# VHH binders against Jerky protein homolog-like (JRKL): the designs that were tried, part 23

Target 1, 218 residues: Jerky protein homolog-like (JRKL), of Homo sapiens (Human) (q9y4a0r168to385)
Amino acid sequence: LQPEQIYNADETGLFWKCLPSRISVIKGKCTVPGHKSIEERVTIMCCANATGLHKLKLCVVGKAKKPRSFKSTDTLNLPVSYFSQKGAWMDLSIFRQWFDKIFVPQVREYLRSKGLQEKAVLLLDNSPTHPNENVLRSDDGQIFAKYLPPNVASLIQPSDQGVIATMKRNYRAGLLQNNLEEGNDLKSFWKKLTLLDALYEIAMAWNLVKPVTISRAW
Below, E stands for the ipSAE of ESMFold2; O stands for the ipSAE of OpenDDE; V2 stands for 0.75 times the mean of E and O plus 0.25 times the DockQ between their complexes.

## First folded at step 16 (VHH; framework vhh_7w1s_2)

Design s3 (from l2 with F29S; at its last look DockQ between E and O 0.75; V2 from the best seeds 0.79)
Fold by ESMFold2, look of step 16:
Structure s3 (fold): chain B 218 residues (1-218), chain A 116 residues (1-116)
Amino acid sequence: as target 1 above (218 residues)
Amino acid sequence: QLQLVESGGGLVQAGGSMRLSCAASGSISSNYMGWHRQAPGKQRELVAAISGGRTYYDDSVKGRFTISRDNTKNTVYLQMNSLKVEDTAVYYCARLPFGRDAYDYWGQGTQVTVSS
């Protein structure tokens, strides 16, 4: 397998209404100025190949079941793959759906567009939210997942200090830029910010992560 | 009320290029502006979006399509290169104002047909 055919996925939580320097964050909760403390968290899963040239559409898991803009038949109008879950946590069912319906087809399209064999491996850590690897394979068996032992996983998943940290920094910078361009005060900005705004900002933030940032993390 | 008018569509051979324009009747700064497309029998899908200098592209068009805007003309562009038959669709310009939870501003669409 070539580096374009080797993928990794990592998960992170995002308090999407939190901005640094003007927000107090107390033990997993965010307090916004002029607002009561609200826990507005989503789970984000980033997936890219080892070269960083293929960054898959972000997977976002949130509590919102079917907001108007997130109708199940309209998910293609979003800049992310959105899933709903009671606690906004990744779970086995969502991960399997993502693998079968998002990861496999998108990887096949990428590899075909590059003239590469449609064969790939998704390297994963041992998380209880990840299904058995025998379930995580394409119909032809050519695209599959492989769990890494803990000693190997620590070598190739430094994403929180690199890739994910960069994405979160880009997200917060984008929110700040929108606030400045809107001309709103801080209270108005936070009252207006919707999940849909946040989904656009995290998708653009992911797009800003350079391939070299991803390849260096390996 | 903001009005969006798409233009520049038509027939093109596979491998060719085409530039779509979306003229807005008002300011488009500080908005998420996007191009969406809908092929016959398929759901409308987001192709590209722009806000400030930041962009998003769907996987199927990365490296081939470029979204840009000219705030002085209140116009958004989609440069489409290396066109494929599967790019055939009606292309819609859309605006998502900051703080909205729905797409309320759509153009009427422009047809792009890519022949082999």
Scores: ipSAE 0.727, ipTM 0.893, lowest interface PAE 1.1, mean pLDDT 80
Fold by OpenDDE, look of step 16:
Structure s3 (fold): chain B 218 residues (1-218), chain A 116 residues (1-116)
Amino acid sequence: as target 1 above (218 residues)
Amino acid sequence: QLQLVESGGGLVQAGGSMRLSCAASGSISSNYMGWHRQAPGKQRELVAAISGGRTYYDDSVKGRFTISRDNTKNTVYLQMNSLKVEDTAVYYCARLPFGRDAYDYWGQGTQVTVSS
């Protein structure tokens, strides 16, 4: 397999109404000095190939099945693949759905566009949210998932965290930029921030992650 | 009230290029602006979005489409290169204001047809 055909996916939590630089996250809550705790959290899954040139649309898991911020907006009109789970966590069902409906088709299309064989491997860590390897396989068997050995996973994980950290920095920067553009005070800005806004910003943040940042993580 | 008017659509051969424009009747500098498309029998989907200098692209158009804006003209553009037959759709411009639950303004749409 070529680097274009090797993918990795990793999950991270995001308190999307929290600015970590000014806010502390304690026991799953975002606390701003002098303000009430904000508990708005989503799980984000990032997926890209080893070259970093193919970054899949972000997978985001939220609590609400139909957030009010999605009024008149279908899931296809979102800049992310959105799923709902009562704890806003990735689970086996969501992952499988993502793999079958999003990962496989997107990878096929990408490889086809590059004139490569539609064969690929998704490298995963041993997270309990990841289904058995046997069920993560395309119909033709050419696209499949493989779990990394613990020793290898430990070596790659820090690099993956670098990618995620970069994305989150971009997200924060984007929100601040938005705040500047809106001309509102920071408190009003955060109060007004919707999940839809956050999804747009995180998608744009992911877009800003450079391929070299991803490739170096390998 | 804000009006959005799309233009630039039409017929083009596969592999060709086309530039769409979305002219707004007012300032759009502090908003999320997006291009959406709807093919026959399919749901409307987000193609590209822009806020300030930040952009988003759907995987299906990455590397081929470029969204840009000219604040002096209150216009958003979609440069479409290497067009494919599957890009055939009505393309819509929409505004998503910050802090709102939905897009508040849509254009009437412009037809883009890519022939084989």
Scores: ipSAE 0.881, ipTM 0.957, lowest interface PAE 0.5, mean pLDDT 90
ESMFold2 (binder alone), look of step 16: mean pLDDT 85; pTM 0.857

Design s4 (from l2 with I28F F29S; at its last look DockQ between E and O 0.80; V2 from the best seeds 0.81)
Fold by ESMFold2, look of step 16:
Structure s4 (fold): chain B 218 residues (1-218), chain A 116 residues (1-116)
Amino acid sequence: as target 1 above (218 residues)
Amino acid sequence: QLQLVESGGGLVQAGGSMRLSCAASGSFSSNYMGWHRQAPGKQRELVAAISGGRTYYDDSVKGRFTISRDNTKNTVYLQMNSLKVEDTAVYYCARLPFGRDAYDYWGQGTQVTVSS
């Protein structure tokens, strides 16, 4: 397998109403100095190949099945793949759906566009939220997941702290830019901010992460 | 009332290029401008979006399409290079204002047809 055929996915929580470093986050709550505390979270899953040349559409897990910020019934009109779950946590069912309906087709299309064999591996850590690797494979078996033992994963698999941190910095910068361009005070800005705004900002933040940042994490 | 008018569509040979324009009749209050497309029998899909200097592209068009915005002309562009037959669709310009939960304005669409 070539590096473009080797993928990794990592998850992070995002308090999507949190502004830049002028605020503090304590025990899963977000506080803004001089403003009311905000308690809104989604889970983001980032997936890219080892070269960083293929960044998959972000997977976002939120609480609502049909949040008010979604007026369209067409999920392809979103800049992320959105799933709902009661606590906004990734779970086995969502991960399996993402793998089968999103990861496999997008990887096939990418590899075909590069003239590479449509064969790939998704490297994962062992996690209770991930299905057994035997069920994570395409129908032809050519695209599949492989779990790394904890000792191997800790020693050779790159940390995503730099990639996720960069994406979150880009997200916060984008929010700040929107706040300044809208000319709203902070209270008005927070009241107007919707989940749909956040989905666009995080998708654009992901787009700003350069391939070299991803490849260096390997 | 804001109006969005697309132009620049037409017939083009595979491997060719074309540029779509979306002219607004007034200043944008929107944070996000997007290009969507719908092929016959398929769902409408987001192709690209722009806010400030930040962009989003669908996987199928990355490296081939470029979205840009000229706020002084109230115009959004989609430069499409290395066109494929699969890019054949009606292309729509749309505005998503900050704090809204749907696009509030859509253009009428412009047909792009890529021949082999």
Scores: ipSAE 0.738, ipTM 0.892, lowest interface PAE 0.9, mean pLDDT 79
Fold by OpenDDE, look of step 16:
Structure s4 (fold): chain B 218 residues (1-218), chain A 116 residues (1-116)
Amino acid sequence: as target 1 above (218 residues)
Amino acid sequence: QLQLVESGGGLVQAGGSMRLSCAASGSFSSNYMGWHRQAPGKQRELVAAISGGRTYYDDSVKGRFTISRDNTKNTVYLQMNSLKVEDTAVYYCARLPFGRDAYDYWGQGTQVTVSS
């Protein structure tokens, strides 16, 4: 397999209403000094190939099936692949759906566009949210998932964390930029921030992650 | 009331290029601007979005489409290169104001047809 045909996916939690520099995350709550705790959290899954040139649309898991901020926006019309789960966590069902409906088709299209064989491997860590390898396989068997050994997974995890960290930094920077553009006080800005806004910003943050940042993580 | 007016659509051969424009009657500098498209029998989908200098692209158009804006002209653009037949759709410009639950303004749409 070529680097273009090797993918990795990793999940991270995001308190999307938390201010980066002054926030303590304690027991799943975002606390800002002098402010009430904000509990707005989503799970984000990042997926890209080894070259970093193919970054899939972010997968985001939220609590609400249809958040208020989506009242006139179809979930298919979002800058992310949005799923809902009671705890806003990735689970086996969501992952499988993502794999079958998003990962496989997107990878096929990408490889086709590059003139490569439509064969690929998704490398995953041993997370309880990941289904058995046997069920993560395309209909033709050419695209499939493989779990990394724990010893290898530990070696690549820091690099994956670097990618996620970069994305989160970009997200925070984007929100600050938005705040500057809006001209509102910071408190009002965060109060007004919707999930839809956050999804757009995190998508843009992901877009800003450079391929070299991803490729170096391998 | 803000008005969005799309232009630049038409017929183009596969592999060709086209540039769409969305002119706003008012300022949109502090908003998310996006291009959406709807093909026959399909749901409307987000193609690209821009806020300030930050951008988003759907996977289907990455590397081929470029969204940009000119604040002096209150216009957002979509440069479409290497067009494919599957890009055929009505393209819409929309504004998403910050802190809102939905897009507040849409253009009338412009037809883009890519022939084989």
Scores: ipSAE 0.875, ipTM 0.951, lowest interface PAE 0.5, mean pLDDT 90
ESMFold2 (binder alone), look of step 16: mean pLDDT 82; pTM 0.833

Design s5 (from l2 with F29R N31Y; at its last look DockQ between E and O 0.76; V2 from the best seeds 0.73)
Fold by ESMFold2, look of step 16:
Formats: structure tokens, C-alpha cells, sequence
Structure s5 (fold): chain B 218 residues (1-218), chain A 116 residues (1-116)
């Protein structure tokens, strides 16, 4: 397998209504000194190949069924792959759906467009309880996941802290740019912020992560 | 009434290039501006978006399409290179105000047809 065919995914929590770089989290809330506690959290999963040339659409798990702009009849594509879960946590069911319906098809199309064999591995540093790694396979078996023990995973996979930290820094910078363009004070800006704004900003933040940042994390 | 007017569509052979324009009658500076497309028999999908200098692209167009804007002309562009038959669609320009849950204006669309 070539580096274009080796993928990694990892998860992070995002308190999307919080701007400060230092955040105290109490009872699942985001607490900012001198501000109201903010309870809005989503889970984000970043996925990219080893070269960083293929960054998959972010997977976001939130509590809300859909942003209010969505209706059962009229569908607007979001800049992320959005899933709903009580508590806004990634779970095995959502991960399997993402793998089968998003990861496999997107990777297959990317590799085809590059003239590479449609064969790939998704390396994971998590070892969630489940019956078998072979459940995470494409129909032809050519695209599959593999969990590695933590002591070997850190040698092969990109740094969670470097890539994720860069993305979160880009997210905060984007929100600050919007605040300046709106001309509102921080409190007014924060009141207006919606989940849809956050989804656009985090998607743009992911797009700003350079391929070299990803490849050097390996 | 704000207006968004798309232009630049037409017929182009596969592998060719085309640039779409979206002229707004008002400011675009403080908004998320997006290009969406709707192929025959399919749902409308987000292709690219821009806010400030920050951009988003759908996987199907990354490396081939570039979104840009000119705030002095209140115009958003979509440069489309290496066009494929699958890019055939009506392309719509849309505006999303910060702090809202929906686009407030859509253009009427411009047809892009990519032939083999």
C-alpha cells in the first residue's frame, strides 16, 4: 500500500460556542470566567490519508436532529457529515454507518481519480469493544479498518494533538474574523452564533489544515 | 430586495474550463457565500463556500474548482477546471447571513452542461 492508501481517523470534542483558548469543563459544560456557562458540545472526527492530500469531509455528531434549515422534503447539503446522537457522542453504530456509507465510497472515488488500486486501510488508535475488526470492511474486502495497540499506534499514526490543535486554532480564528466583520461586541456576537455557523467554520478550519501538517504528524 | 444573478454557464467539452460569476446587488462582505448545484433528478448540493478568505469544497470538486470573491464588485466566482460530465447541473449562488439557520437569498441559477 502507498501512503495515499493509508488513512487515520481520530475524535475530539468541540465546545462550539466557546472562544477562549483555556476552557474549564464542569458537568459537561463549557465554563468561561466572567461569562455564562455554555453547554453546547459536538464530537468531531477528522479523517485523512498519510499524505494529507485527501482530507475527508468532517464527521460531526451533535444532539440536534438537524439544523432548522433542514426539512424532510428540502435538503441542503452541510459542509460536514452530520449525525445525531443523544449526548453528542460517537458510538459504534454511527462509526459503522460512517465507514460503510461515507468512508468507503469517498476513498474508492478518490483512489480511482488518482489511478490507484481501490485498496486502503484505516488505522485507528482507539480499541472500542466490538466483536471483530472484519466488520469494518468494504464488500470486496479491499478497504478495511485495523485497530493497533496504543504502544505501536503512536509510531505509525499522525499526532492527534498537532492536527486537531491546528484545526481548532483555525476555527477560533475564523470566529474572530466573523466577530470583527459583524462589528458586534463579544456578547452580541456570541448570542447570534448558531450550530450552522459553527459547522461552516469548522469545515473551513479543516480545509485550512495543510497536507504537510498532516504528513509530518506521521 | 437583494438580487443574486449568476452568469457564465453554457456548454463545454469534458476536460475544459469555465468560470461562473454571481453578482450581488448588495454587500457580500459579512456573509457565507456558496455555490450549490442540482443535477437532473438529484437533490441540490453544496459545492463550495467562502467567508472572508476561508473556503470549503466538496470532495467531488477539490483540486478542480476554486471559489473566490471580489468585495468591491460584490461578486463571487467559481472557477471550474478539468470538467467532467458528472459536473452537469444548474449552479446556484446563495447567501447565508451569520447567525441565521437558513440562506436568505438564492440566484435563479445558470446551466452548466459538460459533453463527452
Amino acid sequence: as target 1 above (218 residues)
Amino acid sequence: QLQLVESGGGLVQAGGSMRLSCAASGSIRSYYMGWHRQAPGKQRELVAAISGGRTYYDDSVKGRFTISRDNTKNTVYLQMNSLKVEDTAVYYCARLPFGRDAYDYWGQGTQVTVSS
Scores: ipSAE 0.717, ipTM 0.889, lowest interface PAE 1.0, mean pLDDT 79
Fold by OpenDDE, look of step 16:
Structure s5 (fold): chain B 218 residues (1-218), chain A 116 residues (1-116)
Amino acid sequence: as target 1 above (218 residues)
Amino acid sequence: QLQLVESGGGLVQAGGSMRLSCAASGSIRSYYMGWHRQAPGKQRELVAAISGGRTYYDDSVKGRFTISRDNTKNTVYLQMNSLKVEDTAVYYCARLPFGRDAYDYWGQGTQVTVSS
């Protein structure tokens, strides 16, 4: 397999109404001095190939099946693949759905466009949220997932953290920029921030992650 | 009320290029601007979005489409290269204000047809 055919996915939590530079996250709560705690959290899954040139659309898991911010917005009009789970966590069902409906088709299309065989491997760490390897296979068996040994996973994880950290920095920067453009006070800005806004910003943040940042993580 | 007017659509052969424009009757500087498309029998989908200098692209158009804006003209553009038959759709421009739950304004759309 070529680097173009090797993918990795990793999950991270995001308190999307929190700016870490100004607030602290304590025991799952985002606290701003002198302000009420904000507990708005989503799980984000990032997926890209070893070259970093193919970054898949972000997978985001929220609590609400139909968030208020989505009243007039179809899921296809979102800049992310949105799923819902009671705890806003990745689970086996969501992952499988993502793999079958999003990962496999997108990877096939990408590889086809590059003139490569439609064969690929998704490297994953050992997480209880990941299904058995046997069920993560395309219909033709050419695209499949493989779990990394714990020893290898530990080596890759720091690099993945770098990618995620970069994305989160970009997200924060984007929100601040929007705040400046709106000319609102910071408190009002955060109060006004919707999940829809956050999804757009995080998608753009992911887009800004450079391929070299991803490739170096390998 | 803000008006959005799309232009630049038409018929093009596969592999060809086309540039769409969305002219707004007011300022677009502080808003998310997006291009959406709806193919026959399919749901409307987000193609590309822009806020400031930041952009988003759907996987289906990455590397082929470029969204840009000219704030002095209150216009958003979609440069479409290497067009495919599956890109055939009505393309819509939309504005998404910050802190809102939905797009507040839509254009009427422009037809893009890509022939084989």
Scores: ipSAE 0.729, ipTM 0.893, lowest interface PAE 0.7, mean pLDDT 89
ESMFold2 (binder alone), look of step 16: mean pLDDT 87; pTM 0.886

## First folded at step 17 (VHH; framework vhh_7w1s_2)

Design i1 (from s3 with A102T; at its last look DockQ between E and O 0.85; V2 from the best seeds 0.81)
Fold by ESMFold2, look of step 17:
Structure i1 (fold): chain B 218 residues (1-218), chain A 116 residues (1-116)
Amino acid sequence: as target 1 above (218 residues)
Amino acid sequence: QLQLVESGGGLVQAGGSMRLSCAASGSISSNYMGWHRQAPGKQRELVAAISGGRTYYDDSVKGRFTISRDNTKNTVYLQMNSLKVEDTAVYYCARLPFGRDTYDYWGQGTQVTVSS
């Protein structure tokens, strides 16, 4: 296997209405103005190969099955793969669906387009939200998951905070750019911000993460 | 009422290139602008989006398609290279204003047909 055929997936929480500001920073990392709603947090799963040249479509898990910011049942118009879950957490069922319906086909197409053998491994930690690796295989067995021993997982994941931190920084920068272009103060901006805005911003933020940032994390 | 007018579609051989344009009758600043496509018998899908120089591409078009925007001309472009038969569809330009939960303006669409 070449580095192009080796993938990793990691998860992070995002309070998508938590914006960088003097007031927000003083009150802590994330300020929710009087609202303690699960809709204000999502789980993001990032997946890329070791070279960083293939960044898969972000997987986003939110609480609502039909978020209020959507008026359509067709999610193909979204810049992320959206799933709903009671607490907005990744779970075994969603991870398995993502692997079978999104990861395998997208990796197969990417490798085909690069003239590489359609064989790949997804390296994972042993999170309770990840299914047993025996069920995470393509039909031909060529694309599969493998769980890392704890000592190996520590070696290849400590820099993962750099990739996630860069993406979150890009997300907040994009929101601030939209706020400036709208001419809103922070209060007005906060009221207008929808989940759909956040999904576009996080998807674009992921696109801005450079391949070298990802490859150095390995 | 904002109007979006697509142009540049037509017939092209597989492996060829084509550029689509979307002219807006008003400002497109501070908006997420997108190209969507609908193949026969399929649902409309997001192909590419742009806001403030930041972009998104569907995995099926990455490395082949490039979205760009000229705010002074209120125009969005989609440069399409290495076209495949599977890219055959009606291509729509759309606007998603900040704070909205749906695209509020769609163009009439322009047909792109890629022949083998």
Scores: ipSAE 0.706, ipTM 0.881, lowest interface PAE 1.1, mean pLDDT 79
Fold by OpenDDE, look of step 17:
Structure i1 (fold): chain B 218 residues (1-218), chain A 116 residues (1-116)
Amino acid sequence: as target 1 above (218 residues)
Amino acid sequence: QLQLVESGGGLVQAGGSMRLSCAASGSISSNYMGWHRQAPGKQRELVAAISGGRTYYDDSVKGRFTISRDNTKNTVYLQMNSLKVEDTAVYYCARLPFGRDTYDYWGQGTQVTVSS
């Protein structure tokens, strides 16, 4: 397999109404000075190939099945692949759905466009939220997931954290930029911030992550 | 009330290029502007979005399409290169204001047809 055919996915939690530089997260709560605690959290899964040139649309898991921010908006018309789960966590069902309906088709299309064999491997760390390897395989068997041994996973994890950290930095920067553009005070800004806004910002943040940042993580 | 008017659509051969424009009747600053498309029998999908200098692209158009904006002209553009038959759709411009629950304004759409 070539680097173009090797993918990695990693998950992270995001308190999307929090700017860590200005907000403290205590016991799962985001607190802004002078404001009520915000408990709005989503799980984000990032996935890209080893070259960093193919970054899949972010997978985001939120609590609400139909957030008010999505009123009259189809989930397919979002800058992310959105799923709902009661705890806003990745689970086996969501991951499998993502793998079958999003990962496999997108990877096939990408590889086809590059003139490469439609064969690929998704490297994953061992997480309880990931399905068994046996169920993470395309119908033709050419695209499949492999779990890395803990010792190997530990070598990759720091790199993954770097990518995620970069994305989160970009997200924060984007929100701050938005705030500046709005010309509102911080209190008003945070009060107005919607999940839809956050999804756009995080998608843009992901877009800003350079391929070299991802490739170096390997 | 804001009006969005798309232009630049039409017929183009596969591999060709096309530039769409979305002219807003008012300021689009500090808003998320996006291009959406709807192909026959398919759901509307977000193609590209821009806020300030930040951008988003759907995987299907990455490397081929470029979204840009000119705030002085209140116009958003979509440069489409290396067009494919699958890009055939009605393309819509939409505005998402910050802090809003949904898109507040849509254009009427412009037809883009890519022939083989």
Scores: ipSAE 0.882, ipTM 0.958, lowest interface PAE 0.5, mean pLDDT 90
ESMFold2 (binder alone), look of step 17: mean pLDDT 85; pTM 0.859

Design i2 (from i1 with Y103W; at its last look DockQ between E and O 0.63; V2 from the best seeds 0.74)
Fold by OpenDDE, look of step 17:
Structure i2 (fold): chain B 218 residues (1-218), chain A 116 residues (1-116)
Amino acid sequence: as target 1 above (218 residues)
Amino acid sequence: QLQLVESGGGLVQAGGSMRLSCAASGSISSNYMGWHRQAPGKQRELVAAISGGRTYYDDSVKGRFTISRDNTKNTVYLQMNSLKVEDTAVYYCARLPFGRDTWDYWGQGTQVTVSS
């Protein structure tokens, strides 16, 4: 397999209303000095190939099936692949759906566009939220997932965290920029911030992650 | 009210390039601006979005399309390169205000037809 055909996915939690670096997260609550605790969290899954040149649309898991901020928005027309789960966590069902409906088709299209064989491997760490390898396989068997041994996963994990960290930094920077442009005080800004805003910002943050940042993670 | 007016559409051969413009009647600062498209028989889909200098692209257009903005002109652009027949659609410019839950202003749309 070529680097173009090797993918990795990793999940991270995001308190999307928690912007300041001085904030504290205690027992799932985001606290900002002088502000009410915020409990708005989503799970984000990043996926890209070893070259970093193919970054899939982010997968985001939120609590609400149809958040109020999506009132007039089709979930299929978001800048992310949005799923809902009561705890805003990745689960087996969501992951399988993502794999079958998003990962496989997107990878096929990408490889086809590159003139490569439509064969690929998704490397994953061991997580209770990931389905068995046997069910993570395309219909033709050419695209499939493989779980990394713990010893190998531990070597990749720090690099993956670097990618995620970069994305989160970009996200925060983007929100701050938005705030500056809006010209409102921070308190008003946070009150106005919607999940939809966060999804666009995180998608843009992901877009800003350079391929070299991803490739170095391998 | 904000008015958005698209221009630059037309007929182009596959592999060709086209640049769309969206002129806004007012400031587009602090807003998400986006290009959407709707092909015959298909749902409208987000193509690209921009806020400040930050951008988003649908996978179908990554590496081919570039969204940009000129705040001094209140104009958003979509540079489309390496056009494909499947890019044929009516392209719409729209605004998503920060803190809002919907794209609230839309242009009339401009037809882009890519021939084989």
Scores: ipSAE 0.860, ipTM 0.946, lowest interface PAE 0.5, mean pLDDT 90
Fold by ESMFold2, look of step 17:
Structure i2 (fold): chain B 218 residues (1-218), chain A 116 residues (1-116)
Amino acid sequence: as target 1 above (218 residues)
Amino acid sequence: QLQLVESGGGLVQAGGSMRLSCAASGSISSNYMGWHRQAPGKQRELVAAISGGRTYYDDSVKGRFTISRDNTKNTVYLQMNSLKVEDTAVYYCARLPFGRDTWDYWGQGTQVTVSS
């Protein structure tokens, strides 16, 4: 397999109502001067190939309910693939639906556009939230997942600190830019910020992550 | 109230290029602006969006389409290169103000037809 055909996915939590605050972010919570602590969180799954030239549409799991949340077409008007889950956690059902309905088709189309054989592997860590690998394969068997032991995963899996940190930095920069353009004080800005704003900002932040940042993490 | 008027659509041969324009009757400088499309028999889908120089592109058009805007002219553009037959659709311009939970203004659309 070529590096273009090797994919990996990593999950991270995002406190989407946070402005940059290194101390607050390190503790997994966000505080705003003169405002109460904000604990709204979504789960984001980033997926890209080893070259970084194919960054898949972000998968976001949130608490907000949407009609037909598990159909790919429900995300056609969103810049992310959105799923609803009571605790905003990735679960086995959502991961399997994402793999079958989003990952496989997008990877197949990308490889076709590059003139590569439509064969690929998704390398995953051994996480209890991921389904059994026996069910994670395309109908022709050419696109499939493999779980790696922790010692192997650390050697060939991209560092999520570098790629994820860059994406989150881009997200917060975008929020800051919108705050300045609106002319709001911090309290007004946080009251206006919606989940939809956050979905557009994180998608644009992911778009700003350069391929070299991803490929060097391998 | 805000009016959005798309123009620039038409018939083009596969591999060709086309530029869509969306003229707004008011300011778009503090908004997310986007292009959506609806192909025959399909649901409408987001194609590209822009805010503050930051952009989003659907995977099917990335590398071929470029969204841009001119806030002084209140106009959003979609440059479409290397067009494919599957790009055939009605293209809609839309606005999403920061802090809103829906796209609140839509144009009437412009037809783009890509022939083989």
Scores: ipSAE 0.695, ipTM 0.879, lowest interface PAE 1.2, mean pLDDT 80
ESMFold2 (binder alone), look of step 17: mean pLDDT 88; pTM 0.893

